# Designs tried in a protein design chat: VHH binders against q9zpq3. Part 12

Target 1, 317 residues: q9zpq3
Amino acid sequence: MVTLIVATTADPASINPAAALLAMPGWTAGPILPPDIKSFSNKQTRVIQHDRSIVKEDDLDLRWEEATGEVVDEVIFLSRHTAVSNRPALTVHPIGVLHLKDGESPPQGGKPGWAALPSTRIGPWFRLLKKMAEAHGLVPEFEITLEATHHGPITNKPTMFLEIGSTEEYWKRQDAAQVMALLMWEGLGLGGSEEVGKWKSETGKRKVLLGIGGGHYAPRHMDIALKDDIWVGHLLSGYSLPMEDPTQTKTTPGENYIGGNWRQSIKAAFEATKASFPGGEILAHLDHKSFKGWQKKAITEFLAEESINVGKPNDFT
Below, E stands for the ipSAE of ESMFold2; O stands for the ipSAE of ESMFold2 at other seeds; V2 stands for 0.75 times the mean of E and O plus 0.25 times the DockQ between their complexes.

## First folded at step 3 (VHH)

Design b22 (framework vhh_surovatamig_d1)
Fold by ESMFold2-Fast, scan of step 3:
Structure b22 (fold): chain B 317 residues (1-317), chain A 123 residues (1-123)
Amino acid sequence: as target 1 above (317 residues)
Amino acid sequence: EVQLVESGGGLVQPGGSLRLSCAASGFTFSSYEMSWVRQAPGKGLEWVATIYTGGGSTDYVDSVKGRFTISRDNAKKSLYLQMNSLRAEDTAVYYCARVSEDYPEWGDAFDIRGQGTLVTVSS
């Protein structure tokens, strides 16, 4: 049972945190996977390093299992973050391609309609990252934020991305790379501390956030994720919830059906979240400011139909 | 297939105002966050403003806060940018962009389709 950390030499925001982590004690060289993927081992952690696109190397978890016989518990990807705002940021997010229709090309990997199992560590590590970034003088220069579910690669085990952004200058920041390495070092218990964010049957607080609506940086869901003991699953930005207004797209009177793949997106995100948090209490939080009245009504009715409980911010305790 | 067509740019004196428009087609406009991004001569793309799907939530780059207002009309599939108190540094080609953030390539996080609309602030 191992945690895979994936880095690519093509990206300084990927390889620099990996190098900083590997400079810490306890690492040994591991096997090389085809096509020349290097690996390093420390306790139950494996760092793998390739030279290709971080979002298009599919099934690295299964490929590791096939090559080594080790069971993969989770995958953590190290990546750059880009935003045309050029704002420096350290981000954490789940992955999936729910915003694309079947047959549309996924430019950043994955598969239309697919959501990875979200890492159980997203919420706990987001909180830890914010604390570490503050302690190491990166705030307020770096914004510490979640991102909504987006892009690939295709994985089969719980997955998260850790990113440094948003420009080439910031991708190369060694202080940011060190904070990301420290997050992984402490979070995985490599220095002998307890692991942070591991989901177990004895987990005492079991509320899991499923975010519905809002912007890419999930600002209102992030307020909930900052609460202690809250776990985070998928976060569906408005672009993953295409809802066609029946009064503007249909001409047949009396039809109240709302088109778009929003139902499929919610269901896929919920099922993936449920699979990562067995026995968890999954509460859907709607960013009400992102929806019109008819959208809120439709989403709430669908959630009830699917037996997905809705939570207000105060319900997350 | 996705099409975004910008209009409303022109020459304006410092302190003046312009209203930019963007007509969207080929996708469910109301399901996407929309942004205005700009490119000054010889510079890279700079994000200006984002409006969320319901129109109630907006974000702006610090340099335009209080001067620019982003808005949308989902029924008309249109995005707008009201620009007030214009400054020489606002001179740029302005692009209407669909927000996806699914492009981790070098600062192009937006689906930009049109030629943009040129705004020149000069006396």
Scores: ipSAE 0.012, ipTM 0.303, lowest interface PAE 8.4, mean pLDDT 86

Design b23 (framework vhh_surovatamig_d1)
Fold by ESMFold2-Fast, scan of step 3:
Structure b23 (fold): chain B 317 residues (1-317), chain A 125 residues (1-125)
Amino acid sequence: as target 1 above (317 residues)
Amino acid sequence: EVQLVESGGGLVQPGGSLRLSCAASGFTFSSYEMSWVRQAPGKGLEWVATIYTGGGSTDYVDSVKGRFTISRDNAKKSLYLQMNSLRAEDTAVYYCARVSEDIGYSSGWYGMDVRGQGTLVTVSS
């Protein structure tokens, strides 16, 4: 079983962390996949490089399996992050397109209503990244943050994105690239240490965060993700939870029915999270400050109907 | 000042061709993915095509695959959409768009940062 790390040559925030990782010991050239996807091998890790959009090159995990016969157990993407704030940041996030309905076009890859299996490493690697960035003098210049579930590409195995942001200046920062390379090196145990963030069949239950509501950077869910031993699944920003106010709908027959695809988004995120964390205790955490009273009531009632347990911050221990 | 200026729209008969252009200024064009999006009369925005920073990867909405070609010239800071075999259903205002991840996902076009003023394409006899 292998871990695929995916880089694209046209993005400095992608290729520079990959190049820094490949400069570490133990790499050998691997097969070239059609159409000219280069690969490099080290133990059970495979770095692949293409020249296309990182968010639209679908099914690289299945394409690797077909070409090599190796089973892929996870995919890690290296990418730039962009923000209107122009603030420098190092980010980690799960992927999916839960903010679009069937028939809508996904400009950033994926498909409407889809959530990838979230990487089990998101929570553990977010904590490790924060420690490494601090140790290497990137904080407070770079904000170390999660991002809510968004964009593609389509994958079939547990997936996460590692990003450097937010502008051309920061995408090219070699110290940021080196920290990302160190995160992957230590996180995957390539230097001989134990891997970080692998989900194991152990006795007992482990708590998995399903974030509901909040902004793109999941600030209130992030406080929970910083706790030791907490695992992170999908994080649904408010844009993935469109809820139609029933009092503003003039002709709705059911006055208490709240329209919008928010139920489908929650269910898809929950099922994908559950699939990545077999035997895990999934707790939904609501960012209460992002919701009106009627929205909170509707969401909590729906979670109960779907047998999704709700956790307050203190329940994540 | 970040600006995108579209041109090349007009009236064309079904089966005809048009080439749209977008001139970018005020930012490092070569560092951004670029898209064409359109809005047909009485409808919402629809994504049409995206091109990667180096031009090596392109994607299209299914209805235009094989008919439209997106391309870019980073030296000229220009984005293009070659439209062939035009159909009445392609009638729309076409917008050039710069892509960003951290904005208005709830406002209709998720990840779209900057949009131009648009250029009207009318496919009619």
Scores: ipSAE 0.015, ipTM 0.345, lowest interface PAE 7.0, mean pLDDT 86

Design b24 (framework vhh_surovatamig_d1)
Fold by ESMFold2-Fast, scan of step 3:
Structure b24 (fold): chain B 317 residues (1-317), chain A 124 residues (1-124)
Amino acid sequence: as target 1 above (317 residues)
Amino acid sequence: EVQLVESGGGLVQPGGSLRLSCAASGFTFSSYEMSWVRQAPGKGLEWVATIYTGGGSTDYVDSVKGRFTISRDNAKKSLYLQMNSLRAEDTAVYYCARVSEDKYGEPYYGMDVRGQGTLVTVSS
């Protein structure tokens, strides 16, 4: 089983952390993934470098398996982050395109209605990244944040993105690239330590956060993710939960229907999270500040209907 | 003030060509991926093409692949869309847009700033 780390030479926030990681001991040149993707090997980790869009090179996990015969356990992508605020940030997030209707064209990869299996490492590595960034003097200059589920590429194994933002100046920061490399080095146990964030059936504390609502940076869900022993699945921002106001919508006699693809988004995110955390106790946390009363009622009733347990912050222990 | 101003739209015969331009101001243009998005009469917004910061990598919706070319000039802070072999179904208002991942909640997802648009009408 291998961990596949994907970098693109088109993005300094991608290639610089990869280069910093590859400068550490134990790397050897690996096979070319057809047609032209370079690879490097260290223990059970594989770094691949292409020159295309990080969010549109689909199925790299399956393509690696086909070309090499190795089974891919997970995929970690290295990428830039952009923000209107232009504030520097180091981010971790799961991927998926739940905010678009079926048939709409996604500008940043993936496909409408799809959510990747979320990496089991998201919660543990978010906590480790925060500690490392603090230890290396990047805080408070860099905000250390989660992001809600968004964009591609299409993957088939548990996936996460590690990002440096938010502008060209910050994408090129070598100290940020070094911290990302150290995160991967320690997180994957490449120096001989135990791996961080690997899910096992015997995992003793097994609460898994499914975030419902909130802004793109999931601020209330992040408070839960900072707790020890909490695992993180998908995080659905309000934009992934379009709900049509029933007072403005024509209703069928005998039906109380709230339109929009919010049910499909919740179900897709839940099923993907469940698949990444077999035996895990998945608790949905609602960011109540994101919803009106009728939305909270509808979401809570749908979660109960689907047998998805709801947790308050204090339930995550 | 962040602004995007499109130009170059007009009435074109089927099979004809048109070049759209977008002038950017108020931000570091070279640091952002840029897109063209269109809205046909009575339809929703549709993503057309994206170009990465250095101009070396591009992506297109299948229906325009091979006919449209997106390009940029970072020194001039300008984005372009060369449209060839135009079809009636290409009729739309075309918008240039700045790409930002933290604005996925805004209409048409991944775009945080959009211009006023330029109308392209393809008819005989």
Scores: ipSAE 0.015, ipTM 0.339, lowest interface PAE 7.5, mean pLDDT 87

Design b25 (framework vhh_surovatamig_d1)
Fold by ESMFold2-Fast, scan of step 3:
Structure b25 (fold): chain B 317 residues (1-317), chain A 124 residues (1-124)
Amino acid sequence: as target 1 above (317 residues)
Amino acid sequence: EVQLVESGGGLVQPGGSLRLSCAASGFTFSSYEMSWVRQAPGKGLEWVATIYTGGGSTDYVDSVKGRFTISRDNAKKSLYLQMNSLRAEDTAVYYCARVSEDIDWGSGYYFDYRGQGTLVTVSS
């Protein structure tokens, strides 16, 4: 079982953390992933470097398995983050494209209605990243944050993105690249420490956060993710939960059906989260400030229909 | 409640011009990059143009560069698309769209909200 770390030479926020990691001890040249993707090996970790869009190179996990015969356990992508605010940030997020309808083109990879298996490491590594960034003097300059589920590429194994943002100046920050490299080094146990965030069958009934609603940076879900021993699955922001106002769109009196693909989004995110955390106790947390009364009622009823348990913040301890 | 309301679409002859407008409400308009996206008959959604929060930087799909101009008025919470030298292949429903915070000027844009659309038909 190997961990694939994917970097692209087209992105300084990708290549610089990869280069910093590869400068640490124990790396050797690995096989070429056809046609010409370079790889490097250290214990059960594999770094692959391509030169294309990080969000559009699909199925790198399956392609690695076909080329090498090694089973891929997880995929970690290194990428830039851009933000309207231009604020510097270090981010962690799951991937998927749940807001788009069938037939709509995903501009940043993936496919409509799809959610990747979320990495089991998201919650544990988010907490570790925050501690490391603080220890290395990056806070408060850099915000350390989660992001809601978004974009591709298509993967088949548990996946997470590690990002440096938000502008070209910050993508090139070597101190941020070093902290990201240290996160991977310590998180994967490459220096001999215990791995962080590995889900084991003996973990028992641990609580897994499924975030529903809120903004792109999942602020209220993030408060839960900061608690010790909480695991994080998918985080659905408001844009992934399109709900048609029944008073504005309905033409048939007496029908209370709420249109939009919000049910499909919740179900896809839940199933993917469940698949990544076998035996885990998945609790859906609603960001109540993001919803009107009719939306909260509809979401809560649907969660009950799908046997998805709802958790209040205090239920996650 | 995020709302985006487009206007200005219609029938125009090849070589003609149209100006599309979008009125935004329910969010801090000046804090978001904004885009125009379109859907031609029988085709998927296509990104057309994006404008940065302050209006000083813009990006366009190659087929409209030099013909279309995206602009914004943050005080009026409005987005515009000036379309010149229109071609039959510009026929589409045009949507005003709010860009999510995760964008890359070279690799594409992710949109979290779009309006109802306004139909532009270029025909004689």
Scores: ipSAE 0.011, ipTM 0.248, lowest interface PAE 9.4, mean pLDDT 86

Design b26 (framework vhh_surovatamig_d1)
Fold by ESMFold2-Fast, scan of step 3:
Structure b26 (fold): chain B 317 residues (1-317), chain A 124 residues (1-124)
Amino acid sequence: as target 1 above (317 residues)
Amino acid sequence: EVQLVESGGGLVQPGGSLRLSCAASGFTFSSYEMSWVRQAPGKGLEWVATIYTGGGSTDYVDSVKGRFTISRDNAKKSLYLQMNSLRAEDTAVYYCARVSEDLSSPWYYGMDVRGQGTLVTVSS
């Protein structure tokens, strides 16, 4: 079982954290993944380095398994983050393309209706990142935040993105790159410490957050994710929950039908989250401020029909 | 076709007010967070405000907090920005933007559709 870390030379926010990590002790050159992807090995961690778009190189986990015979346990991607606020940020997020209909071309990789298995490390590493950024003087300059589920690439194992944003100036920040490298070094136990965020059957009952609604930075879900011992699955922003108002769309067939792919999005996110956290207690947290009454009612009824338990912030303990 | 059309800009004196409107078409407006972004003469794009899908949650850049109010009417597929206590520094072209978070645009993160803008000039 190996953890695969993916970096691209095309992005300073990707290659610089990878280079900082590789400068730490214990790395050796690994096999070339066809056609020409370089790799480096340290314990059960593998860093691969390509030169293409980070969000369009699909199935790197399966490609690694085919080339090496090693089983991939999880994939961690290193990437830039862009925000119109131009505000510097260090982010963690799950991936998937739930906002597109079948047949639509995803501009940033993945495939319509798909949600990757979310990394079990998202919640624990988000909390660790916040502590490390504070310890290394990056806060308050850098906002430390989650992002809702978005973009590709297509993966088959639990996946997370680690990002530095939000402009070209910040993508090149070496202190941010060093903090990301330290997060991976400590989180994966490469220095001999215990790994952070590994899901174990013997861990006992744990709450797993499934976020429904809200903005891209998941502000109301993030408060829950900051609590100790909370694990984080998918986070569905409003753009992944298109709901057609039945009173405004007379072309919608049937009196109680609410169009849009919101049901499929919730179901896909739930099933992927459940698969990453076997034995976990998955609680859906609905960002009530994001919904009109008819939307909230429809979502709550659908969650009940699917046997998806709903939690208020105080239920996450 | 997805479209956003801004209106309501104009010349206003310092301390005055303007209300910007944005008409959306070609998509399920109620399913997207919406933002206002602006570009002052000679500067880059600056995010101003975001409103979440149901309209109950809003965020603002610090310089406009307490002066600007973002709102939406999902039934009318419209986004608004009420601008009070306007300052010379608020002079800019204001754009309505749909938040999609797919990084398709090289000009602004997560905003895959932007309107053509409406000019706000704050001067005597």
Scores: ipSAE 0.011, ipTM 0.294, lowest interface PAE 9.3, mean pLDDT 86

Design b27 (framework vhh_surovatamig_d1; at its last look DockQ between E and O 0.80; V2 from the best seeds 0.00; counts 0 for: pae O 4.6 > 2)
Fold by ESMFold2-Fast, scan of step 3:
Structure b27 (fold): chain B 317 residues (1-317), chain A 123 residues (1-123)
Amino acid sequence: as target 1 above (317 residues)
Amino acid sequence: EVQLVESGGGLVQPGGSLRLSCAASGFTFSSYEMSWVRQAPGKGLEWVATIYTGGGSTDYVDSVKGRFTISRDNAKKSLYLQMNSLRAEDTAVYYCARISEDFWSGYYGMDVRGQGTLVTVSS
């Protein structure tokens, strides 16, 4: 079983952390993944380096398995982050395209209605990243944050994105690249330490956060993710939960049906999260500030119908 | 300061063509993916097309595939949208946009987009 790390030469926020990691001890040249993707090997970790869009190069996990015969356990993507604010940030997030309807074209890869299996490392590595960034003098200049589930590429194994943002100046920061390399080096135990964030059947505390609502940076869910021993699955921002106001929809008197693809989004995110954390206790946390009363009622009712347990912040212990 | 300025809109008959232009300033244009988004009267914003940094990779909303072509000139810091076989349904204000990952969640805040150019397809 291997961890596949994906970098693209088209993006300095991708190739620079990869180069910093590859400058550490123990790397050897690996096979070329057809047609031209270079690879490097260290223990059970494989770094692949292509020159295409990071969010559109689909099925690299299956392509690696086909070419090498090795089973891929997880995929970690190295990428730039862009933000309307242009502020510097280091981010961690799961991927998926739950905000688009069937038939809509996804501008940043993936496919409508799809959620990847979330990496088990998201919560543990977010905490580790925050600690490392603080230790290396990147805070408060760089905001260390989660992002809600968004974009591609299509993957078949547990997946996580590690990003440096938000502008060209920050994508090229060598100190940020070094911290990301250190996160991967320590997180994967490449220097001989214990791996961080590996899911095991014997894991003592197995509470998994499924975030529902909130902004792109999941601020209320992030407070829970900062707690020790909490695991993180999908994080559904408000844009992934389109709910049609029943007072603006033509309905029969007494009919309270709420349109939009919000039910499908919740179900897809829950099933993907469940698949990544076998035996885990998945608790849905609602960002109450994101919802009107009718939305909160409908979501809570749907979660009950689907037997998805709801957790308050204090339940994540 | 970051600025995007659109031009080229106007009145055109169904089946006609228009070419929209966008001039960018205040940032390294060649380092960013660029998009065209539109807003029809009384409707929300709809993403139309995206072009990647080198210009070789493009994406389109299904309704415009085969009719619209997005292109860029990094040396001139300009973005273009060639619109052919125009339909009444293409009537909208067209915006040149630098779309960030959090753009959709923060859409109604400060957007990195221009003032827009009106395209009217009628008669």
Scores: ipSAE 0.247, ipTM 0.594, lowest interface PAE 3.2, mean pLDDT 88
Fold by ESMFold2 at other seeds, look of step 4:
Structure b27 (fold): chain B 317 residues (1-317), chain A 123 residues (1-123)
Amino acid sequence: as target 1 above (317 residues)
Amino acid sequence: EVQLVESGGGLVQPGGSLRLSCAASGFTFSSYEMSWVRQAPGKGLEWVATIYTGGGSTDYVDSVKGRFTISRDNAKKSLYLQMNSLRAEDTAVYYCARISEDFWSGYYGMDVRGQGTLVTVSS
């Protein structure tokens, strides 16, 4: 079973971390995947390089398996982070397109109403990345942050994105690329140490964060993700939770239905998180600042109906 | 300073065609996925089409599939929208946008900066 790392050759925030990783010991050339995707192998890890849009290259895990016979265990994408803020950042996030309804076309890949299996490494690698960035003098210049769940491509195995942002000047930063390579090197145990962030069925009652609400950078959920031994699933920003204001929508007497795709979003994110963390204790954490009273009430009632446990910050100990 | 300047709008009859252009400056154009969005009178922004980096892949909202074609010329730092078989419902101000992951106006992270270009479809 292998870990598939995906790099895009035209993106310096992608190819430079990949190149830094490939400069470390133990890499050999691997097969060429159709049409002309180069690959490299080291122990359980495979790096592929392609020149197409990273969000449009669907099913790379299955395509690897078909071409090589090797079962893919997880997929890690290396990418640029773009932001209107233009602030430098190193980021980690799961993927999915939770806010779209059936029949809508996602502009950045994926499929409507879908959440990928989140990588179990998101929480542990976020914490490791923060330590490494600090040790290498990138903080406070770079923010080290999670991102809420968004975009594609379509994957079938646990997935995460690792990104350098947020402008061309910072995408090209070699010290940032080296820290991302070190994260992968240590996190995958390629240098001989124990790998970081692997989930075992006997892990049992480990706490798994399901973030509900907040902005793109998940500031309230990030405080929880910094705690020791906290695992991270999906993070649903406000844009993944469309809720229709009942005071602006006519309702039938006796019905107090809150419209919008928010129920389906929560359910898809919960089920994907559950699938990635067998036996884990999933706790939904609400960013209360991002909700009005009627929204919090509706979400809390839905979580109870679905038997999804709510966690306050102190429950993540 | 990032600039996006839309042009090519005008008055057309139903069934007519128009070609919109967007001139980009102040950023590495070829590194960004680019979109067209539109705003009909009294309504919010609606995503129309996206063109990706590398390979030239595109996506469209269902209501324009088969009628509109998004394209780009990275050497000229320009984005285009060819609009054929225009209908009254296509009447809107059209904006080009670069995709930015931390900006979610509507649902797609679209950085809209220009004044737009008005397309009016009427007989």
Scores: ipSAE 0.300, ipTM 0.686, lowest interface PAE 3.8, mean pLDDT 89
Fold by ESMFold2, look of step 6:
Structure b27 (fold): chain B 317 residues (1-317), chain A 123 residues (1-123)
Amino acid sequence: as target 1 above (317 residues)
Amino acid sequence: EVQLVESGGGLVQPGGSLRLSCAASGFTFSSYEMSWVRQAPGKGLEWVATIYTGGGSTDYVDSVKGRFTISRDNAKKSLYLQMNSLRAEDTAVYYCARISEDFWSGYYGMDVRGQGTLVTVSS
């Protein structure tokens, strides 16, 4: 069972954390994946380095299995984060492309209407990253945050992105790269300690956050994710919940008069979250400020119809 | 400080060609995926094409595949769109965008900052 870490050689926010991790003890050269993708091994962890677009390089988990015979358990991508605000950030997020309909081409990879299996480590590693960043003097300069579910590539196993942002000055920061490497080193237990964030359906809290609404940085959901032992699944921003305002558009005849892809987005994110957390209690948390009354009513009714439980912040304790 | 300046639009007959340019400044151009988006009169923004940081990978909306070619010159900090076999439905204001992940008012993930360049395809 393999943890596959993916780095892109042209991206300093990707290759620098990978290089920092590979400088730690225990790495040996691994096989080369077609076409010319170098790999390194340490215990059950594999690092691959490629020179292509990270969001367009699909199915690396299956391609690893085909080349080596080893089954991939999870995928972790190392990448840059871009932001209009240009504020420095260290981020963790699941991937998917929920805002597009069938037949639309996803400019950032993935496939329309799809949500990857979220890594179970998203919540626990977000909390660990925050603690490590504080201990290493990166806070308050860097904001430590989750991001809403977005982009590809296509994966078949639990996936997350770890990112350094948000401009080239900060992508190149070696202290940030070292903290990301320490996160992976400790989080995967490579130094001998117990790993962090592996799902154990029989122990600890079983509450899994499914975020509904809010902006890209998921501010209302992030407060919940900071609570001890809370697991994090998908985080659907407003852009992943396209809803057609019935007062501004022609009403379509039929049983559902509120158009847009929002139902499919919620369903895909819920099912992927459920698949990553067998036996978990998934609680949908709505960012109330991001919805008009008619939107909140429609979403709440749909969640009830689908038997998806709604959680208030105190339900996550 | 970030600037994106589109040019090269104009009036062209169906079947004709145009080449759009986008001059970028105020950021590390080579580090960003870049896109063209367009807006027909009275319509929302539509994604047209993306070129990734490697310079070899591109992607297009189906309606323009085989007719449009996106390219970039990182040394000149410039993005291009070669538009061939133009059709009336290609009439729009064309904008270049850098890919950014923050919430903003444009097409999701598309940092549109310029005034755009108008392409009119008419007999």
Scores: ipSAE 0.372, ipTM 0.720, lowest interface PAE 3.8, mean pLDDT 88
ESMFold2, look of step 4: ipSAE 0.012; ipTM 0.430
ESMFold2 (binder alone), look of step 4: mean pLDDT 82; pTM 0.831
ESMFold2 (binder alone), look of step 6: mean pLDDT 82; pTM 0.830
ESMFold2 at other seeds, look of step 6: ipSAE 0.245; ipTM 0.652

